# Designs tried in a protein design chat: VHH binders against C-glycoside deglycosidase alpha subunit (carB). Part 34

Target 1, 368 residues: C-glycoside deglycosidase alpha subunit (carB), of Microbacterium trichothecenolyticum (Aureobacterium trichothecenolyticum) (a0a0m2h8p8)
Amino acid sequence: MTALGTPIQGVTLYSFTRAFHGREYDLEGLIRKTAADGFGPGLEIIGFSSFRGFPAIDDAYAGWFRDLIDEVGLVTTSLAVNADIGIHRDRLLNQDELIEYMTLQIKAAAKLGFPIARVQISIEPDSMEALAPIAEAHGVTLALEVHADQYASHPRILALRDRYEKVGSPFLGFTMDWGATVSGFAPSLIEAYRRRGASEELLGQVVDLWNTYYEQGPPADQADHGQRFGSFIGLAARHGRPDLGIDFGINGTGLFGPARVDDWRTIAPWIKHVHGKFFGIDENGEEPSVPVRDLVKLLVENGYNGAISSEYEGWHWNYWQSPFDIISDEQAVQRSAAEAAGSRMITDLAEARTQLGAWLPNTEGAHA
Key: E = the ipSAE of ESMFold2; O = the ipSAE of OpenDDE; V2 = 0.75 times the mean of E and O plus 0.25 times the DockQ between their complexes.

## First folded at step 14 (VHH; framework vhh_8h63_2)

Design w2 (from v3 with V50I; at its last look DockQ between E and O 0.03; V2 from the best seeds 0.00; counts 0 for: pae O 10.3 > 2, unsure alone 64.97 < 65, placed apart)
Fold by ESMFold2, look of step 14:
Structure w2 (fold): chain B 368 residues (1-368), chain A 118 residues (1-118)
Amino acid sequence: as target 1 above (368 residues)
Amino acid sequence: ELQLVESGGGLVQAGGSLTVSCAASGRTFSDNYMGWSRQAPGKERELVAIIYSGGSTYYADTVKGRFTISRDNAKNTLYLQMNSLKPEDTAMYYCAAYEYKFGETDYWGQGTQVTVSG
């Protein structure tokens, strides 16, 4: 039996990507809005898309950022870093070069005040192992993101979990992405397809097909995954809309992961951070496609004391609703769910700083 | 930022084989669906094959059993092995990377011509 967790409320600025890339807000503006609208105290940022010169961060820029965070009253939680071996036009990075590139990003995370670096699912177990002493030296936890179309009990994820056990470093773990455990095709995406002229009959069949696969759970193998993709393609074609087939297939088999909430228990001891991925809020104030209440209950019951970064993904297709209102409403669901599970979300800045520090490893004990 | 460059097209006699390649740069394609599409003269572009980073594949009925899509993540390269080629396979073959979300931000190569003669 584990004491109940008190997750920390937070947000990833990824949720506001359209506003940022559309230049409605710059980075400072989004940080100030996050604090003003009450989306904190936790703050997650994507490094390479947000910070000037990333991963080369000069002292003046880092100082500006830390001063801003202190001014507005937020807690930096996770920095999304890039394990991209294809950054050069004419060659790929070898392992030594990848380790060097990751080291620069770990140093940038430390310099900016982020205790967690979210690592892309593509990184190999040997590379994570090699990075462990570097993560320890800089006090930055490396948390590999588990998202659709993978899931906690996926053989690749279990292999990495087993490697973490052998390495034994508290600076290695996972970021739990709720997109792996979706329970319904997002209604806001269905509305976007309707606006592109998809018939109600087609849309109903897309939802029915996805629900059929949801009842089966994750694909049994690669052939099953491909067959599911092809079934969405064929459905669109049979309705005279082959132009929508790839969209249905990619979203239905890649974005909306059908693993079950309890699947997360398989890696629960190694979860260091949570992406609260979601796709919208309905007229009843609930998320109709991600089982937010069950996911929060699972985290509370398993003693999770880290941050949940609300991660709105519906901005890709939803141009008729404010992402800021949607985040606010989703966070209300999280708070209600934590209360219903006998606990609470941490929304107080000082409590969040104390708890995050206690939740994550630090270099003080490791060097004693 | 992602850039796709196809190669390996050419002239092949009916019944022959050909492999086309697509080199990706600017970032890895590990989180993307990658695929091949083709456009024959006077026709719309059609999907040929899709592969995801985990190896899952889809093939159009017109090529199933004759074509094989594969990827080498270490080389950031996508391949299409085409066997038992027919004149109707003549087309410009395009490499594509698809975003997970709503498809509007897809990336395309310049294409490589495959011509199958009788």
Scores: ipSAE 0.427, ipTM 0.757, lowest interface PAE 2.7, mean pLDDT 89
Fold by OpenDDE, look of step 14:
Structure w2 (fold): chain B 368 residues (1-368), chain A 118 residues (1-118)
Amino acid sequence: as target 1 above (368 residues)
Amino acid sequence: ELQLVESGGGLVQAGGSLTVSCAASGRTFSDNYMGWSRQAPGKERELVAIIYSGGSTYYADTVKGRFTISRDNAKNTLYLQMNSLKPEDTAMYYCAAYEYKFGETDYWGQGTQVTVSG
């Protein structure tokens, strides 16, 4: 039996997108707020949206950033990097160009002190294989995100897993996104639609439709996924609200994934990072749409010693509750769940640093 | 890539009303939260309002209670209803789109000029 894991408490600044865009905080301010409010010690940041000039990071700025992180008492966990092959209007990036593009971002991650780069789900096995030695050279673990509408046992994810096994690099893995294994629509989302004038009948049918698909499981193929998407659009139209149709479809098939929690066991040994995606905390202190407790239990039982970045996704529609309060409450659920599983969440900075450094692969000189 | 085109700007008297629009093309912008920013001569660009995919909104203090941001996803159009306009509202108004999942890319239009006479 593998030793029980002790996941590290963390947060992605993405959770605070509204505050950031609202100019309530700049990057430094948000980092300080994150530390002060105890959402750490793990810190995840999206590269392109947070760092000016990304992926070109000068030494002075990197130094400043590292000093700030040390000052406030956080540990950088993952930098979200992008694999946009469509950056040019006229053509798609070829393989070599993609590798170069990713290399720049890996270097940036290393320079800024992130041991993990979260890679977008669009990356292919050949690309990951090609990037493995580059990742190793810089001491950065590439963790491809498993994001709805995909899931751990999705054919594409399994293909990646198989390639990982073949390559044999410890610097390749996955980022587990909890949105792939949701148990229902978020009540706050339903409320948001209600506030947009959706009838109770329509809302009921939207929920029922999702639940039907949940019982059926993930879509069998892309055609099935498309059909499900279309069904939400049709439902909205039938109720005189075609303006909500695409939104229903996106959320119903692309944000709230219907895979079961145990599906993650398929790739558990390769999980290097976790997006603790969630959408709200109810009056009982629980996440009603994401099985947080089961997910944490699964991670603990599989010996996961990485970070869980709380990813509050409900900010897209929830303007009536504080993201700070909600994230605090969600992290409480994580802590409780870990304890119930016979372990704990790491909230101590020194312990987090030590564990992460020991648990993730590194290259001598890469972290200097 | 998402293309944004603003329209509806013009000259209006103080106390008047004006609605500017932003038409999105290339893809459905339902995957984006949207916003308006403005830039007056000699001043920095400032955020005016944001509307998220779920319909929640944010307003700058300078326009709160006077401006209303809205969107029609079926028409791929963003709106800004401006009431009780003031000379200090004179600016080039820009439409912005923000990426839904990862926030990788922001899109901007070319802007529409709003001029408020005293």
Scores: ipSAE 0.007, ipTM 0.289, lowest interface PAE 10.3, mean pLDDT 90
ESMFold2 (binder alone), look of step 14: mean pLDDT 80; pTM 0.807

Design w3 (from v3 with S56T; at its last look DockQ between E and O 0.78; V2 from the best seeds 0.00; counts 0 for: pae E 2.5 > 2, unsure alone 64.1 < 65)
Fold by ESMFold2, look of step 14:
Structure w3 (fold): chain B 368 residues (1-368), chain A 118 residues (1-118)
Amino acid sequence: as target 1 above (368 residues)
Amino acid sequence: ELQLVESGGGLVQAGGSLTVSCAASGRTFSDNYMGWSRQAPGKERELVAVIYSGGTTYYADTVKGRFTISRDNAKNTLYLQMNSLKPEDTAMYYCAAYEYKFGETDYWGQGTQVTVSG
């Protein structure tokens, strides 16, 4: 019997990428707005796109950042780190160089005060295993993101789960991304296609095709995935809109993952962080594409005490609504869902700090 | 910033084979959709083939069974092997990367000309 979890409310600044790239806000401004608008207490930041000189973080800059966090009243939860082996113009990283690059980022996370480094899904199990003692030495949990086009029971994810069990380190785990368990094609994306001149007949058929694949669940193999991709492209072409084919294919097979909520149980003991990915809020104040209430209920019932970083992804196509209002509305759904499940979301700063510290391993007395 | 450079185009006899290449730099394309498109004179651009990191592929019906898209992640290079070429395959062949999930921002090479004689 597991005590009910009390997830910590938070946000990833990824949600505000359009505002940041549009120069409406700089990093400090987004941090201050996050606190002022009540999106915290949890704060997740993408390292390579946000911090000057990342992963080389000097002490003065880290001091400034930590002072700012203390001033505005947030708790750093997760730092998104980069496992891309193509960061050099003239060559790819080998495994040793990847480990070195990851080590620098783990150190940066520790220096900046982030107890979790969110690792991209592309990293291999041998590399995660090699990083475990480094993570332990710096007190930073490595949480590999599970997102579409993968899912919790995907063979690659299960292989990594089994490796984590053999390694036995509490500093290895997963970031649960809700994009793997989408239950509906995003209506705001359909509206974006409508604004690009897509007919109502085409849009209806895109939704119907996606729903057909949702009923089937995740693709059985690479060939099935490719056939689904081609079906979306073919649909666009049959309606005289081959220009939309790639868009339909990428979003329909790569962004909206059709795995079921209960699939997450297969890795639940290793979930250290959550990306509350979502695509919008409808006129009833609900998320029509992601089963937020069922996902929060699952986390509560499984004793999850980490953070849920609201991760708005509709900014790619929704230029007519404020992302800040959309985040506020989605977080209200999360709080309501936790209460309906017999628990609550932690929104108090001091409680969040205490609970996050208890949830994650620490360096004193910890062994892998 | 992603950069794409194509090569390998040329003149080939009908029924022959040709391979075109696209060297990518600036980022890996391992987690991007990459593809080939073509445009014949006076016609609209046609998507030819797409590949994603897990080996997922798509081929236009006009080339399926004759063309093969592949990539070498160690060299950061995309390939299109074209067999049983026909005069209607004559076109400028463009390499593309689809960096964003919505697909609004595409990166394109300058193209390489393939000419198939009858």
Scores: ipSAE 0.415, ipTM 0.744, lowest interface PAE 2.5, mean pLDDT 88
Fold by OpenDDE, look of step 14:
Formats: C-alpha cells, sequence, structure tokens
Structure w3 (fold): chain B 368 residues (1-368), chain A 118 residues (1-118)
C-alpha cells in the first residue's frame, strides 16, 4: 500500500480573471492578495495572459518576480503554457516550430521558477516525446491537461499514457482537471440561465437531460457525443429559447464532464498537477456540482504530493458572488476532505517547498 | 485574440451550390465549437450549423440535408457547403467561435453575403 499523499493547497490566478480584467488588481497586487488571503502556498499562473512579452522573459523581470514570490510567501507550482500552432495568420506551425515554441515557454517557466508547465490538451504523443529531453534539461515537468470533454480513460489520454511509459521520463505527466468528473450542473449556472429568462420548466429539463447522460456515462463515440450536443440545442429551441441552445450544449457536453471520479485511477501515477476546478459553494459549505471530497480522497489514496490549484470556473456567469470568498470556502472543503481521508492539505510554505522539491524531478539545469 | 474572416459568398441561382469559408487567425480554433449563423434583412440572426472539435455536428431543420459544416484544423478553416439553395437562404452568413463561457465572449466574423435568386 502506497503512503498517503499530502496535497499542497494552492490557487491559479485564473480564478481571479474577472478582478484582473476589471483592473481591480494588477499582477503584483493579485499575487499579494493571494498570499494575504491565505489561498496559497501554491501559486499557478497562466503565462501569456499574465506576463508581458511571454515567453520572452528578461533576467531582471525574472529576478523581480522571484523576489516577489519569496517576499509574499508563496511557492510557484505550475505555469500554464500554450501549444497554439495558429499564432501566425499565414500558416500553421510545423512540428519543429511547435517544439521550438514550446521550448521557449519551458525556458520561461524555468526562469520564473515554475517546476511544472501545464500543457494544453491538444499536444500529441510525438510532441510530448520530443519535448521530454528539453523539459529534463530545464528541470520542468510537462503536465498535459486532461480537460473535458476528455477524461482519464479517453483513448487520446491513454495513448499519451502509453507514450509516457515508453519514453520513461519522470518529466512527463498529466494535469488532472476536475471538470472531467462533474456530478451535476452548477446551481449558479442554472441561476444564471434563470436570470436570462429561462423558464423553470426548461431549466428542469436541462438538468434532467444532463443527469440522464451522466447515468449513461461518457459518450460511447463521437456520434453519441454529437447527439448529446444537439439534444441540448433542440431542447432550448422547443422552449422558444434557441439563443440558449449553444450554451447548454457547450456546458452540458464540454465543460461539465460526465466521467466518474474513479476514472482518474487510470492515470493516477502520472498526475503531476491538479486543477481543482469548481463552480460554486452552497449555503452548506459544499460544492454541489463537483465531488471535491471524493477527488481529494482519491488523490490522497494514490500518494499525490503535488499541488491542487483551486480553479474557480464559475466566474464566467456568476457576477453576484465574490471569487475570493468562494475560493476560501472551497479550500476549506479540500482541507476537510483530506483530513477525512486520513491525511491533510499542506498549508505551510516551508513544508510545501520541501515536499514539492522532493516529489518532482529536477536537474542541475533547473538550478541554473 | 481570435480573428475570423468569412469568404465565398455571392450570387447563385436557386437549386445551385455554394461553399463559404471562415479563416481563423491569431490562434487555432481546434478546441472550439464553431458555427455558422445567418441574418436576412429584417430578420433576427439564426443558427445554421455547429461543429465540435471532435467532428460532431448540429444543423437547423431549415438546412438539414442540404448544408454540410466541416473544419480543417490543418488549415485553421471552417466551411459550409450549401446545396440545393433556395431564395429563403439569402442572408449574411457569419462565422462564430464558441468557448467555455457564458453568453458574451464569442468571436464573430464580419460575414459574407449569400444571395439566391429565384
Amino acid sequence: as target 1 above (368 residues)
Amino acid sequence: ELQLVESGGGLVQAGGSLTVSCAASGRTFSDNYMGWSRQAPGKERELVAVIYSGGTTYYADTVKGRFTISRDNAKNTLYLQMNSLKPEDTAMYYCAAYEYKFGETDYWGQGTQVTVSG
């Protein structure tokens, strides 16, 4: 039996996108707020949206950033990087260009002090294999995100897993996104539709439809997925609200994934990072749409010693509640869940740094 | 961040065929739901077809069996093949990219005009 894991409490600044876009905080301000409010010690940041000039990071800026992180008492966990081959208008990047593009971002991650780069789900096994020695050279673990509508046992994810096994690099893994294993629509999303004038009858049927698919499990094939997508659109149309149809379909089949929690066991040994995606906390202090407690339990039982970045995704539609309050409440659920599983969430900075440094692979290049 | 540019519109006789295209730039739309909508003069914009990254499709009843939506991720381009065109299909056709969001942040092109003569 593997030792119980002690996940590290953390947050992604993505959770505060609305505050950031609203210019309530700049990057420094948001980092300080994150630390002050106790959402750390783990800190995840999206590269392109947060760092000016990314992936080109000069030494002075990197120094400033590292000093800031040390000053406020956080530990950098993951940098979200992009694998977008469509950055140019004239043509798409070829494989070599993609590798080069990713290399720049890996270097940036290393320079800024991030031990993990979260890679987008679009990356292929050949690319991951090619990037493995580069990742190792810089001491950065590449963690490809498993994001809805995919899931751990999805054929594409299994193909990646198999390639990881073949390559044998400790610097390749997955980012677990909790959106792939949701247990229901978020009440706040339903409320948002209600505020857009959706009838109670329509809302009830939308929820029922999703629940029906949940009971069936992930779609059997692409045709089935399409049928599900279309069914949401049709439902909206039948109720005289075709304007809501696309939203229903996207959320119902692409954001709220119907896989079961135990599906994560398929790739558990390769999970290097976790997006603790959630959508809201109810009046009882629980996340009604994401089985947070079961997910944390699974991680603990599988010896996960990485960070869980609280990822508040409800900000897309929820304008009436504070993301800061909601994230605080969600992290409380994580702590409670870890304790119930016979472990704990790490909230101490020194302990988090020590554990993360010991748990993730590193090289001399990472220290350069 | 994502720019969409429609093309291929024009005048066509009833019963004819036409293919409109939507070229994306700034980033790929491989992970987006993509769709075509159209708006005729004096009418509201209506959804015509949607395609998901995995190839799943949806069609409005008015175009089902006549129109085909497709995408080429290698070219970062969305297509709408329109067969058996009718005068009622006359409209400005818009390309859209959808993300995991609530209502407001869709990407739209400027549209391409399709006119079907009776």
Scores: ipSAE 0.295, ipTM 0.744, lowest interface PAE 1.3, mean pLDDT 92
ESMFold2 (binder alone), look of step 14: mean pLDDT 80; pTM 0.802

Design w4 (at its last look DockQ between E and O 0.01; V2 from the best seeds 0.00; counts 0 for: pae O 12.1 > 2, placed apart)
Fold by ESMFold2, look of step 14:
Structure w4 (fold): chain B 368 residues (1-368), chain A 119 residues (1-119)
Amino acid sequence: as target 1 above (368 residues)
Amino acid sequence: ELQLVESGGGLVQAGGSLTVSCAASGRTFSDNYMGWSRQAPGKERELVAVIYSGGSTYYADTVKGRFTISRDNAKNTLYLQMNSLKPEDTAMYYCAAYEYKFGETKDYWGQGTQVTVSG
């Protein structure tokens, strides 16, 4: 009775951060490579780190960007914006100032052609409510990212869902980040620790400890989370490697979220965009730490027609493999998973543009 | 870029108490792991305490039950309350913030504040 979803294939340029910082590519080069290598049609960009002067975007620059996107054949999906209230050296933003700052970024998203602004998890429900009429006025959906160490049924996320329901604006929703539903410690990170001299005994115990927490599911409260963090710190210290303790703790309790795939159903009606976070591809062509196939199946079965931006984050530690090949292989898994679920990923530009427009709130005609 | 400035160090008698502070600027630490480390002359820097963005804490065994790490997100400030101080707690105390970047945690460090415990 429910039509199967046909998610749109895409990528976030965040996936290429190491190549960008290594000066192999500039923004234009990454955009051209995205199109040429078949990572599109969907394109997500981090606004603050990618567009010089962001959120102040002049007309000539916006024109150049939109012309480039049209030339290479992509569709802009999501612009990651910054809700950090600590952007000033000597003080924090108050709510009015945050609303002003977010308004500038919403306008920049509209000017650049992004129908979605991904909002950081730190923003409060009152601020999201205040932004709703602004989002509507500019035709930009605000999609708050749900990522580890949070998860769909987390009390903070449920409070936002309840506020969205009360506000009733179709311009408020969530970005689903797959890092909240990790099912295995990333093997490439274990290899990175090995290259830093960690013993096989230590590495085995890191994995075992993480698996123990995975079986328990998300931490019950702040005390449980802190205890888990401390367990990773203590493990490193007991092996004479206190220098690895923070790294184990941050990744084991903050990057690899142990929530279950079905947990996403609790906010499914409000999911507007997806970060397909992943950490690598193994010798069998599969992602061994993120249940990509189950996540795509869930989206398909629940009628999801938005974009999935592949978001490679193994670049933090994996300097020995090309990120471009890894992303290509992960997208192949997504396409195969959608087919196995009786559907498909949208890879055609014209179809992607039409479907994305229908998926998001109607702004009758072009954005102003 | 995130900047960290410690303050509140000084001379204190063994058995006494002292609070050191770390003011952060450039961005919030609300989504960061933050902590205190210390370094005595001729010794390596050692981790003292960590607090994560949700408020949960970790303490080194040498300070458990005596030290309390806390944060005030509204003031973007990290604290370390040190009770029952011992001469071996004498060290330069550094505030740190940890972000993950380029395969390693990206560390931001303050300049330190000296704590001296005398008998």
Scores: ipSAE 0.331, ipTM 0.706, lowest interface PAE 3.3, mean pLDDT 88
Fold by OpenDDE, look of step 14:
Structure w4 (fold): chain B 368 residues (1-368), chain A 119 residues (1-119)
Amino acid sequence: as target 1 above (368 residues)
Amino acid sequence: ELQLVESGGGLVQAGGSLTVSCAASGRTFSDNYMGWSRQAPGKERELVAVIYSGGSTYYADTVKGRFTISRDNAKNTLYLQMNSLKPEDTAMYYCAAYEYKFGETKDYWGQGTQVTVSG
C-alpha cells in the first residue's frame, strides 16, 4: 500500500486578480499579504503577468525576489509559463521556435527559484519530450496542465502520459486542475446571471442542461463538445438573452468540466502540481460546485506530496465577496478533507520546503 | 507621480571619490526595486547597484568593493558612494525605481548626473 500523501497548502496569486485590478497591491505587497494571511506556504505565480521583462530575468531582480520569498516565509512551487504558438501575427511558431521559447521560460523559473513550471495544455508530446533534457538541466519539472474541457482520460492527455512513460524523465508530469472534475455550476455564477437579469426559468434550464451533460459524461469528441457549446447559446437565445449565450457556453463546457473525480487516477503517478480551482464557499463552509473533499482524498490516497495551489476562479463574476476570505475558507476545507483521509495538509514552512525538495526531482549543479 | 532628480556628478581624478544623490519627490521612493544604472558613450545602459526593501544590496561585478549604495528614507533620497574611481566608470549615472504589478510594470528614471573620471 502506498504511503498516504501530505499535500502542501498553497495559493496562486492569480486568485487575487481582482485585488490587482483595484490596484490595492503590487507584486511585493501581494506576496507579503499572502504570507501574512497564512495562505502559504506554497506560492504559485504567473510569469508573464507578474514579472517584468519575463522571461528575461536579470540577476538583481531574481535576487530581490528570492530574498523576498525567504523574508516573508513562503516556498515557491510553480511558475505558470506560456506556450503560445500564436505570438506572431503572421505565422505560428515552429517546433524549434517553441522549444526555444519554452527554454527561456524554464531558465526564468530556475533563476527565480521555482521547481515547477506549469505548462499550458496546448503543448504536444513531441515538444514535451524535446523539453525534457532542458528541464532536467535546469532542475525544473514541467507539469502540463490538464484543464477543462479536457480531462485525465482524454485521448490527448493519455498520449502525453504514454510519452512520459517512454521518455522516463522524472521532470515531466501534469498539473491537475480541479475545474475538469466539477459536480455542478457554482451558485455564485448562477447568482451573477441572476443579477444580470436572467429569469429563474432560464437559470433553471441552464443548470438542468449542464446536469444532463454531467450525467452523460465528458464529450465524446470535439463535435460533441461543439454541440454542447451551441446548446447553451441556443438556450439563451430562446429565452431572449442571446447576450448570455457565449458566457453560458464558455462556462458550461470550458470552465466547469463534467469528468468524475476518479478519472484522475489514470494519471495520478504523474501529477506534480495541483490547481485547486474553486468558485466559492457557501454558508456551510463548503464548496458546492467542486468536490474538494473527494479530490483531496484522492491525492492523499495516491501519495501526493506536492502543493495544492488554491485557485479562486469565481472572481470573474463575483464582485460582492472578498477573495481573501473565500480562499481562507476553501483552504479550511482542504485541511479538513486531508485529515478525514487520514493525513494532513502541510502548513509549516520548513516542513513544506523539506518535503517539496525531497519529493520533486533535483539536478545537482543545475543553474539557470 | 514619482520624480527622480540626480545630483553630485562631476569631474574627478582616477583613484578619487564621488557621491551622487537621487532625490525623490511626488511620492515616496519605491520599496520594491531601486538603484543606479549608468550609460557610457556608445554603450548600453547597465545596472550598477540596487538596494532592496529589506536592505540587501546588489552590485555589478565591475563596481563591487568600490561603490556603496544607500538610502535615507527620512530624506527620501538614494545615494551612491563611489570610491577608487576609474576612467571606465565615466558615464551618465541614472537613478531608477521599479514597480511590479500583475499585468503592469512601471519604471521611474531621473535625468541623470554626469560622472567623468580622468586618467
Scores: ipSAE 0.006, ipTM 0.216, lowest interface PAE 12.1, mean pLDDT 91
ESMFold2 (binder alone), look of step 14: mean pLDDT 82; pTM 0.816

